# Designs tried in a protein design chat: miniprotein binders against q53ft3. Part 123

Target 1, 195 residues: q53ft3
Amino acid sequence: MFGCLVAGRLVQTAAQQVAEDKFVFDLPDYESINHVVVFMLGTIPFPEGMGGSVYFSYPDSNGMPVWQLLGFVTNGKPSAIFKISGLKSGEGSQHPFGAMNIVRTPSVAQIGISVELLDSMAQQTPVGNAAVSSVDSFTQFTQKMLDNFYNFASSFAVSQAQMTPSPSEMFIPANVVLKWYENFQRRLAQNPLFW
Short names: E, the ipSAE of ESMFold2; O, the ipSAE of OpenDDE; V2, 0.75 times the mean of E and O plus 0.25 times the DockQ between their complexes.

## First folded at step 12 (miniprotein)

Design L2 (at its last look DockQ between E and O 0.02; V2 from the best seeds 0.00; counts 0 for: pae E 15.4 > 1.5, placed apart)
Fold by ESMFold2, look of step 13:
Structure L2 (fold): chain B 195 residues (1-195), chain A 107 residues (1-107)
Amino acid sequence: as target 1 above (195 residues)
Amino acid sequence: SPESYKKAIEYAERAKRYAEFARKYAELAAREAIKNNDPESYEEALRLFREAAELYKEAAELFEKAAELYEQGDYEKAEKLMEEAEKYMEEARELFYEALRLYEKLK
């Protein structure tokens, strides 16, 4: 039903079902995680009028779970990116997962998904700055990639007089790189999703 | 080429991260086996997590060897080694997800 992705890690597609309407993923070494992606797996939608509330849980200094609402996934928005880097010492929120009083190691957190009525979800307020819009993240990622590529390619730029003999190397004039950069920026501004 | 060298290094680092991740799942499964006093039920998942970790580690070594060959200009051998390392990555991935499926079924 659900998947959970952390950058640099293998995707998790087998959530632990802890109730008929509640699903959990373990996140070992959660202190090193800044963002998580939660998405609907396969083609099975939520029932009509239902959606998923997404929570982040970490153990406090006493080993007790602290749950925080990150945001939502729905049939209309079946994936979302959540920033958790600022939540690892944040305040808890109301949540539907009960006490679940199981002692955990300090390095393991959880993502919880609760299937709920859309009307009930509309009454909930996620913790601030948890949800990252896919358009904003996509645009930021592509801009950072573009800047990185240009800086990298420019670090190899030489004048024609400075060229070293390298018969196996191909060279690209710097103005081609500049034109690519300007064209990409223009297209990204016109349609951030043109990928 | 510099691009081929960088790709081999990037894949080696990725394989190392996947090996570490698989090993941490093995640790988690081992703790659950002890906590539940039921090591027999967790035995297969533990074995598969550990095997996946070892295969990822071997893939990382092959990627590093490929990087060395790229630096030496032996591109044909380097590409062959990259291909072999990627097969290890795929096998390790299959074992890891089978282990995860068994582990989540128990928990």
Scores: ipSAE 0.000, ipTM 0.278, lowest interface PAE 15.4, mean pLDDT 72
Fold by OpenDDE base, look of step 13:
Structure L2 (fold): chain B 195 residues (1-195), chain A 107 residues (1-107)
Amino acid sequence: as target 1 above (195 residues)
Amino acid sequence: SPESYKKAIEYAERAKRYAEFARKYAELAAREAIKNNDPESYEEALRLFREAAELYKEAAELFEKAAELYEQGDYEKAEKLMEEAEKYMEEARELFYEALRLYEKLK
């Protein structure tokens, strides 16, 4: 149902469902993360009148998880970018994940999505400066992600003469990746919210 | 105890939320079945969502009864109802998760 993306890392599409209405992603080495994208996979929409409240959890000075509301995703806004850098330990607020014994390691932060009524979500106030509101910021982030992917993929590019036979591996022509990249950039430029 | 009563009420509210959640997923699946003109493929998921919703509703009722018993000071009977309600919650949860898996495969 949900995906989580950090620039320079593999996309996460397998959230841990910790309750009927709650999903969690683990973020290792969270101190190096500036932004996180949370998005719907497009397989299952929210039921009518419902959306997702997105929370971030990091350990406090005592090693206890502190959950903070970052923002929201909905059927009408199926993706959002959040700045998590600089979210240092504020006072713990009431959070929907508090009753759950989520096993946590000190070096791993968590993104939690709580499926809630839209009316209830409207009463909640996200932490300041977490939501990246500008289309420009979204475009810049997406561009950096794409550049990172392209650089990564291109680093494995070999000529046919350099290929070693490996029957267990499939190869994608670099031209296919380039065409995909160009098409994606074009679509992004036309509509930054095309997905 | 006041704490036991509060807990029972909290659990009842949770069960009610889950019942409504399961019902809404059943409605969503039903709409998709109609949209795709494929009621047969969605039948099992729909059945499981609806059954989960009913079980959550039953759990909620039991938790509410337990709360009343705690208020009356009948702790032994209240605890038995809490345990019974938790069994319904677990059964409902399993059905709900299976329904979700089936529904996801159809997308």
Scores: ipSAE 0.279, ipTM 0.679, lowest interface PAE 1.5, mean pLDDT 81
ESMFold2 (binder alone), alone request of step 12: mean pLDDT 87; pTM 0.868
ESMFold2 (binder alone), look of step 13: mean pLDDT 87; pTM 0.875

Design L20 (at its last look DockQ between E and O 0.02; V2 from the best seeds 0.00; counts 0 for: pae E 17.7 > 1.5, placed apart)
Fold by OpenDDE base, look of step 13:
Structure L20 (fold): chain B 195 residues (1-195), chain A 107 residues (1-107)
Amino acid sequence: as target 1 above (195 residues)
Amino acid sequence: SPESYKKAIEYAERAKRYAEFARKYAELIAREAIKNNDPESYEEALRLFREAAELYKEAAELFEKAAELYEKGDKEEALKLMEEAEKYMEEARELFYEALRLYEKLK
């Protein structure tokens, strides 16, 4: 139902469902993370009148989890970017995950999604500066992600003469990746919210 | 005890939320079945969501009764109802998760 993306890392599409209405992603080495993208996979929509409240959890000075509301995802807004780098010193707030026995590792932060009524979500106030509101910021983030992917993929590019036979592996021509990248950039420039 | 009562009420509220959540998914599935003119493919998922919703509702009622018994000081009987309600919650949860899995396969 949900995906989580950190620049330079593999996309996470398998959230831990800790309750019927609650999903959690683990973020290892969270101190190096500036932004997180939370998005719907498109397989299962929210029921009518419902959306997702997105929370971030990090350990406090005592090692106890501190949860903060980052923002929201909905059927109408199926993805959002959050800045988490500045949240590490915040005070804990009330959160829907407090009753859940979620095992935590000290170096691992968590993204929690709580499926809630839209009316209830409207009464909640996200922490300041967590939501990246500007289209420009979104575009910049996406561009950095794409550049990272391209750089990663291109690092494995070899000529036919350099290829070693590996019957278990399939290869994608580098020009196909480049064409995909160019097309994606074009679409992003035309409509940053095309997906 | 006041704490036991509070717990029972909290569990009842949770069960009610889950019942409503299951019901809303059932409604969604029913609409999709109609839209796609394919009621047969959605039938099992729809059934399971509805059954889950009913079980969660029953659990909620039992938790509420347990809360009342805690207020009256009948701790033994209250505890029995809490345990029974938890069984309904577990059964409902299994049905709900299966329904979600089935629904996801239809996409």
Scores: ipSAE 0.198, ipTM 0.623, lowest interface PAE 1.8, mean pLDDT 81
Fold by ESMFold2, look of step 13:
Parts: C-alpha cells; structure tokens; sequence
Structure L20 (fold): chain B 195 residues (1-195), chain A 107 residues (1-107)
C-alpha cells in the first residue's frame, strides 16, 4: 500500500503491518538520514473519507521510542517528503501507536503510518516544518524515485566477460536503462506534470 | 539436497525481482499513455509488460513450491516444477523484450 524512500538507499515497498490500520518501515542508521519520502504505491487507495498520518520514531538514550507526527498522505496528496534531521532529539507527539515501550536497536528508527479518518487528521498538528509542500514534494519524490530506480537497476549490470551461462536469467543492456533514465529526467525537468 | 533447495529459493527471489521490474515498467508506460492522451499507441506494449510481470510471478510461485518439495524429499516432483517455472521465465522474457521493442518505436 505504501512506499518509503531515502536518498541513496533502495526503496522500501513492503511495510510491516503492525495492526489492521497501522504500517511501519524500519530505518537503519537513521542518524545519516535527513529526508524521507513517504508515498502510496497507487495499487490500493485509502478507503473513502480516510487518509494516513505519518510518524517518525527514534530511540531515546534508553532505547525507548519517541514518536513525532511528520504530516499526512491522502488519496489527493499521495506523497510527501519529510525532513527528519532536526527531529532526532525533539520531543514526542501524541500518537496512535500505543505504549510501544520496547527498547529499540540504537541505530534503527521507524516511519509509522496510521490510517485514520480525514476529520481526525485535521485535528492533528505536525511537528515544526517537517513537511515540504506537495508540489515540491512531488517533484522531489519523482526525482529521488527515478534516481533510486536507476541505481537499483544498474546494480545488476554486468559486462559480457562477467556473464555466466544461465539461459533462465534475463539480461538487459545497460544503455537501455540509461537511455530511459536520461529521457525521463529531461521530460520531468521540462514539465514536472507531464505524466 | 541442500544445494537444490538453495537454487530453487534463489530462482524464486530472482523471478520476484523481475516481476517487480516488469510491473514498474507497466506503471510508467500507463502514466505516459495518459499524459500523452494516446492510450491506443501504448496499449500493446502495456499489455505485454503486464503479461510478462504475471508470468514472472507465476514462475516465482512454482520455484517456491519446488523448494518446499525439495525440503519434503519429493525431489522428482520438485524438478518437474523447476522445469515448468523455467518455461514461464522464458515466456516472460520473450514478452518483456517484445514490449521493450514496441515501446522504443513509440519514442
């Protein structure tokens, strides 16, 4: 239902569902992360009248989780970029993830998404200025998604000398991926809404 | 054997990655068709990417079933599933590259 992207890392598309209406992504080595993109995969929309509240959780000095509301995603605003660099020592927000007081691994944080009524979401106040505008977030999301896809696909590139005989395996020329990447970037720069 | 089990799992994981790749191609092309307001020109390529993704997914499921059979000791049946899964992989590959050829003509 959801994706989570950090610049320079593989996109996460398999959230851990911790309740019928709650989903979590782990962020290892979270101290090196400044921004995170949360987005809907587009295959399963929120039910009518509902949306997603997005939280960031990090371990305090005792390893206990501190949750902070970053903002929201909805069917009408299906992605957002959030700044988390300033939140790693901030005070917690009221949150719906219950009393999760389990000590965490010191270098792993979480992004939590709670599916809630839109009316309930309207009563919540995100921390500081963690969210970026949806127009800027869409442009940044699409650019970072494109970079992540290119880096992921190119990580499978091999030279002909490196190939092993394996007729069941599929191979694509690296220049196909590069050409697609360059064409897409050019079109996005010319018209961010071309899609 | 443990080696046969490991190969079945490895092939299942690879098939899943190929299915995801084909699905993402289909999603991107579907958006391009809408953006250009020209769904008829993109229809065949989109159809072939979607079919390739489905065949890769079916291959992955067969590889997983073969791994289960290896673990249960049904080696001969597991081999039959491995061969069937490889047939789906080959068919998916053919559809995927045909879809790429059609998509390149539209550029």
Amino acid sequence: as target 1 above (195 residues)
Amino acid sequence: SPESYKKAIEYAERAKRYAEFARKYAELIAREAIKNNDPESYEEALRLFREAAELYKEAAELFEKAAELYEKGDKEEALKLMEEAEKYMEEARELFYEALRLYEKLK
Scores: ipSAE 0.000, ipTM 0.088, lowest interface PAE 17.7, mean pLDDT 73
ESMFold2 (binder alone), alone request of step 12: mean pLDDT 87; pTM 0.875
ESMFold2 (binder alone), look of step 13: mean pLDDT 87; pTM 0.876

Design L21 (at its last look DockQ between E and O 0.77; V2 from the best seeds 0.00; counts 0 for: pae E 4.7 > 1.5)
Fold by OpenDDE base, look of step 13:
Structure L21 (fold): chain B 195 residues (1-195), chain A 107 residues (1-107)
Amino acid sequence: as target 1 above (195 residues)
Amino acid sequence: SPESYKKAEEYAERAKRYAEFARKYAELIAREAIKNNDPESYEEALRLFREAAELYKEAAELFEKAAELFEKGDKEEAEKLMEEAEKYMEEARELFYEALRLYEKLK
């Protein structure tokens, strides 16, 4: 139902469903994470009148989880970007995950999604500056991710004259990667939510 | 005890939320089945969501009765109802998760 993306890491599509209405992603080495993207996979929508409240959890000085509301995802807004790098100094708030014994390690933060009524969600106030609300910010994030991939892939580009025979390796022409990149940019510019 | 009473009420509210959640999914997939003119593919998931909803409703009723008994001081009978309600919750949960799994495969 949900996916979680951190720049430079593999996409997570297997949330732990800890209750009928609650899903959790683990984020190892969370101190190096600036932004996280939470998105719907498109397989299972929210029922009518429902959406997802997105929470972030990190350990406090006593090792106890501190949960903070980051924002929301809905059928109408199936993805959101959150800045989590500045949240470490926050105080704990009331959260829907408190009654659940979720095993945590000190180095692992968690993203929690609680499926709730839209009317109830409207009464909640996310922590300040966590939600990156603009379509432009999403586009910029995606662009940075794509640039990172392109730079990574291009760093391995070699001419035919430089190729050493390796029967175990397959090579993709750099022009194919570039064409893919250009096509992706075009689609992103037309509709930032094209997936 | 006041604490036991409060716990039973909280569990009742949780069960009610889950019943409504299951019902809402049943409604969603029933509409999809009609829209896609494919009732057969959705039949099992629909059945399971409906059954889960009923079991959650039964659990909620038992938790409410347990709360009333705790308030009256009949702790032994209240605890029995709590245990019975939890069995319904567990059965409902299994059906709910299976229903979600089946529905996801249709996408």
Scores: ipSAE 0.652, ipTM 0.860, lowest interface PAE 0.7, mean pLDDT 84
Fold by ESMFold2, look of step 13:
Structure L21 (fold): chain B 195 residues (1-195), chain A 107 residues (1-107)
Amino acid sequence: as target 1 above (195 residues)
Amino acid sequence: SPESYKKAEEYAERAKRYAEFARKYAELIAREAIKNNDPESYEEALRLFREAAELYKEAAELFEKAAELFEKGDKEEAEKLMEEAEKYMEEARELFYEALRLYEKLK
C-alpha cells in the first residue's frame, strides 16, 4: 500500500502490516537519516473518508520506542516529505501504536502509518520540526533525494547470473528503478505539490 | 479488575474501528465493481470484507458485554466472553487479510 524512501538507500515497498490499520517500515542506522519520504504505491487507495497519520519512532536509551506524529498522507496528498533530523531526542506524543500487541525493535527506528478517519486526523497536531519544507526547498530536497536514490540503487543492479540465493535480501532490477525515477520526476516537474 | 475492565473497553473500540474499516473497503469495492462494469471480478473480495465487518461487529458487542460484567464483578463470565470475542477477532482478521489480498490482485 505504501512506500518509504530515504536518500542513499533502496526504496522500501513492503511495509509490515502489524494490524489491520497499522503499517511500519524499519529504519536501521536512523541517526544518519535527515529526511524520509512516505508515499502511496497506488495499488490500494484509502477508503473514502480515510487517510494515514504518519509517525516516527526511535528507541530511547532503554531501548523503548518513542513515537512522534510527523504528518499525514491521503488519497488527495499521496506523498509527503518529513524532516526527522531534529526528532531523534524528542519527547513522545499521543499515538495509536501503543494499544496494539507490538513487535518491538529496540535498536531500530520506525516509520508508522495508522489508517484513520479524516475527521480524527484533523484533531491531530504534528511535531513542529517535521513541518513540510517550503515549495522551493521541497523541490530541491526531493530532486537531491531522487538523484541519490537512483544512483545508489543502480549501483546494486545485478544480472540473474550474478545472484546467489540470500533469503534476507531483495534485489530490484534496474529497469524498475529507472521507471519509478522517471515517473516521479515527471510528476514533480508538472506539480511540485502533487502530494 | 480495573486492568480487565480497561482491556475490554480498549478491545471493543478496536473491534468497532476494524468493523468500520472493513465496511468502508466493502463500499469502495462495490463502487469500483459498478464503475468497471465487472461485478464478478470483485465479488469474492466484497463478500469477505462484508463478512469480516460482521465478525468484527460481533466481537465488539461481546467485548462491551464483557466490560459490563467486569464492572458488575462477574469476572469468570466476563473472561469467557473476552475469549469468545478474541476468537471472532481472529476469524475476522483472516477474512480481512484474504479480502485485501484478493483486492490487490485485481489491481
Scores: ipSAE 0.279, ipTM 0.724, lowest interface PAE 4.7, mean pLDDT 77
ESMFold2 (binder alone), alone request of step 12: mean pLDDT 87; pTM 0.865
ESMFold2 (binder alone), look of step 13: mean pLDDT 87; pTM 0.866

Design L22 (at its last look DockQ between E and O 0.01; V2 from the best seeds 0.00; counts 0 for: pae E 20.2 > 1.5, placed apart)
Fold by OpenDDE base, look of step 14:
Structure L22 (fold): chain B 195 residues (1-195), chain A 107 residues (1-107)
Amino acid sequence: as target 1 above (195 residues)
Amino acid sequence: SPESYKKAIEYAERAKRYAEFARKYAELIAREAIKNNDPESYEEALRLFREAAELYKEAAELFEKAAELAIKGDKEEFEKLMEEAEKYMEEARELFYEALRLYEKLK
């Protein structure tokens, strides 16, 4: 349902579904991460009247996760870019992941997506400066991220005949990535702030 | 126990939320099935979401009953209902995840 992209890293298209309505991506070496892109894969939309609240979790001084609301993704805004570098010193707030025993490595940050009612989401206030608000900066960043992702993903593309059996691995057809990229670029071109 | 009561209520609300979530997916799938004129391909996922929704609903009811027992101080029956409700939650979850998997394959 969701993808997560960090510049210079492999795209994550397999979120850990920790609950029926909650998805988590692990972000190793989170200290080096400035921005993260969260996007819908387009395979499964939100049900009507629902969207995703996007949270970031980093370990505090005690190694305990601190969750902060970054923003939202919806069917109408299926992708968003968040700046997380400045959030690492922030304070935790109430979050939907707090009651969950999420297995994590203390040195690994997480992106959490909580599927919620749109009406409820509208009442939530993301942490300041998490959303990339500059259109130009956002467009440039997004384009670079997309290009990086596409180039990276395509570099691993193999034909079915070249695939080695790996029953533990999930494979995504390259055309899915391409279609997503094209659709994202189209949307970005139409409205750089479509998210 | 106030803590037990609170826990049971929290779990009940969670179950209700999941029931609604499953229901909403069922509705989505049903609409897609109609739109695509392909009820057969969506039937199993639809069924599973509906079943999951019902099981979550049952779990919610059991958690609510457990909450009542917590007020009454019946610890044994409270734990029993909590465990039973959790079984419904687990079963519902399996169906829900399978439904999502099946639905994803249709895309």
Scores: ipSAE 0.649, ipTM 0.864, lowest interface PAE 0.7, mean pLDDT 84
Fold by ESMFold2, look of step 13:
Structure L22 (fold): chain B 195 residues (1-195), chain A 107 residues (1-107)
Amino acid sequence: as target 1 above (195 residues)
Amino acid sequence: SPESYKKAIEYAERAKRYAEFARKYAELIAREAIKNNDPESYEEALRLFREAAELYKEAAELFEKAAELAIKGDKEEFEKLMEEAEKYMEEARELFYEALRLYEKLK
C-alpha cells in the first residue's frame, strides 16, 4: 500500500501491517536520518473519505516508544516529505567512556501510518515543522533520491558477454537509465517541482 | 467492574471502525468494477470485504452485550461473550487481509 524512502538507503515497499488500519516501517540508525518520504504505491488507494496519519516513533532513554504526528498522506496528496532531524532524542548526560573502543548500538525508530477518516485527521495537529521542507531541501532530497536509484540500477549492470539469455524476461540497456538520470537532473536544476 | 466495562466498550468501538473500513473498501471495489466493466475479476474481493464487515459488526454487538454484563457483575458470562466476540474479530481479520491481497493483485 505504502512506501518509505530515506536518502542514501534502499526504498522500503513492504510495510508491516500491524492492524487492519495500521502500517509500520522500521528505521534503523534513525539518528543519522534528516528526512523521510512516505508515499502511496498506487496499488491500493484509500477509500473515499479516508486518509493516512503519519507518525514517527523513536525509543526514549528507557527504550519506550515516543510517537509524534508528522503529517498526512491522502489520495489527493499521495506523497509527503517529513523532516525528522529536529525530532530526534538526545540531551543525555553522564557519558561513561572506557579505554576500549566504544561500541555503538544502533537505534531503531519507526514510521507508522494510521488509516483514519479525513474528518478525524482534520482535528489533529502535527508536531513542529516536521512536514514543511524548503524548496532547497526538496531539491537536495530529490537529488539524493535520483542518485540512490541510479546507483541501485547500476549495481545490476552486466556486459553483453556476461548475460544469460532469458527470452521470457524484458531488459533495459544501461545507457537508457543513464540518459534518464542525466535528463532528470537537468530538469530538476531548471525547475525543482517539475515532477 | 469499571475496567471490564471500559475494555468491552473500547473493543466494540474498534470493531465498529473496522466494519466501516471494510464497507468503504467494498464500495470502492464495486465502483471500480463498474468503471472497468469487469465485475467478475472483482467479485471475490468484494464478497470478502462484505463478509468481513458483517463479522466485525457481529463482534461489536457481542462486545456491547459484554459491557452490559460487566455492569451487572456477571463475570463468567462476560468472559464468554468477550471470547466469542474475539473469535469473530479474528475471522473478520482473515477475510479482510485476504480481500486486500486479492484487490492488490488485480491492480
Scores: ipSAE 0.611, ipTM 0.855, lowest interface PAE 1.7, mean pLDDT 79
ESMFold2 (binder alone), alone request of step 12: mean pLDDT 87; pTM 0.870
ESMFold2 (binder alone), look of step 13: mean pLDDT 87; pTM 0.865
OpenDDE base, look of step 13: ipSAE 0.602; ipTM 0.847
ESMFold2, look of step 14: ipSAE 0.000; ipTM 0.087
ESMFold2 (binder alone), look of step 14: mean pLDDT 87; pTM 0.870

Design L23 (at its last look DockQ between E and O 0.41; V2 from the best seeds 0.00; counts 0 for: pae E 3.7 > 1.5)
Fold by ESMFold2, look of step 13:
Structure L23 (fold): chain B 195 residues (1-195), chain A 107 residues (1-107)
Amino acid sequence: as target 1 above (195 residues)
Amino acid sequence: SPESYKKAIEYAERAMRYAEFAQKYAELAAREAIKNNDPESYEEALRLFREAAELYQEAAELFLKAAELYEKGDKEEAEKLMEEAEKYMEEARELFYEALRLYEKLK
């Protein structure tokens, strides 16, 4: 299922399921919340071809719910950080929670996750500025370092016929560098924390 | 500053990815314990994977709080939180790899 993390608060992992494909987290004291992380717990993936549309709702000045699309989580991007501080006075958008029997306390905002077809999600436009940049800089840095090392070492490759022998020099066969590269890349794909 | 805010957000995302990996290994260990009807053998690895995941989530929370403080201009307090979060990342990493070592011995 889903988790919801807010700075300064304990992680919520028990979403209220309001429909077979719709889940809600309550956010009390929403005026103090600026960022929200929505993530998949990893125990139940989305079915093939599906993902999660993430919405933010707050009560307007009349106590009526205002729902706004923040963005998405998918099996390929299982967590996302959303900035909601600028959305607490915005206008709503179309959303799938309108007819739901959702009980709301007037001072509480909500995060809603709707499981939908990826094709349908591709046609939706999140509210601007909601999703902050999602960069996997550790894996990206590691892959760039790996490629840089391999390309550098390979630039000095010579065939046996091209060698000028020197008994005092040490040499590394090119296939050793390739094997290290392939093993490192495999391990990084399996576990980015292995090193 | 915008640069400091982006760095803090990037670290929060990294911490959440690491928490996800630790949670997946905790689930694998729990499933192996059930499959083998041997919860005692897997108990320590499972505990350490879960603890690592929790520490990574705590680090993510602190990185997010630091990002918010950078945005408000409170650089000194934000930097304190960044340092604290980095310590949690290191502790979580140590626990995760010890858990992985124990888990791999049992399989």
Scores: ipSAE 0.316, ipTM 0.732, lowest interface PAE 3.7, mean pLDDT 77
Fold by OpenDDE base, look of step 13:
Structure L23 (fold): chain B 195 residues (1-195), chain A 107 residues (1-107)
Amino acid sequence: as target 1 above (195 residues)
Amino acid sequence: SPESYKKAIEYAERAMRYAEFAQKYAELAAREAIKNNDPESYEEALRLFREAAELYQEAAELFLKAAELYEKGDKEEAEKLMEEAEKYMEEARELFYEALRLYEKLK
């Protein structure tokens, strides 16, 4: 469901599932890490009304895990970039991983993803300066891109008359998708803010 | 500069979005291959979608490294990484378009 990218390291696509709704990536040599990308693999979307709260954990001076909320990933914002270099000191907050005996080695930090209700996520406040992405611009871009795609694709939707009635699946011809993509790329190249 | 750093981060985010998009198409093609019981016809399209996704991820990584170098004040090396990342973006785009063309012919 999730991937984790650290600059200069191999992409991690195998998260440890520590609970039904919780996934963990191990980050060895975390002191050398400045930025982390958390992204959805595209294989399994979040259930409707759900998203992912992304947490970072590092060992404190006593070797106890300190968890901090970095930000969020959702079906509408399937990736996020976090700056973790400045988070190596601080007080831990309440976190969904606290009751879990996650075996930690002292030199390994962790990225935790908790699958939560979108309404609950909206009430949480990430640590300052961890999210380097302009959440608002990315969300707006993704929403407008999806809306543009949907509007374009729907205009070419062939009537179900010839397809075996699977009432829930609309088939979009691949040529429509290709044309949309080419047009979108051209517009983006001409004016990155065309949306 | 702070502006160059921001630009590099924005480009990294864009690269990741394209990687995710390519991965979604690989999954779609794989599902269709299974549905049609014809994995051989979809093999090349699947390969190219996956390869495009990997190249977009590599581009994202390079953009992130460039951002870190900009923050450290190493502008010259950061600009080299930005140029290299842009080459990966272009290659990934070409593979993705080819994959789409192949996928279309199967429909």
Scores: ipSAE 0.034, ipTM 0.490, lowest interface PAE 2.5, mean pLDDT 76
ESMFold2 (binder alone), alone request of step 12: mean pLDDT 88; pTM 0.887
ESMFold2 (binder alone), look of step 13: mean pLDDT 88; pTM 0.885

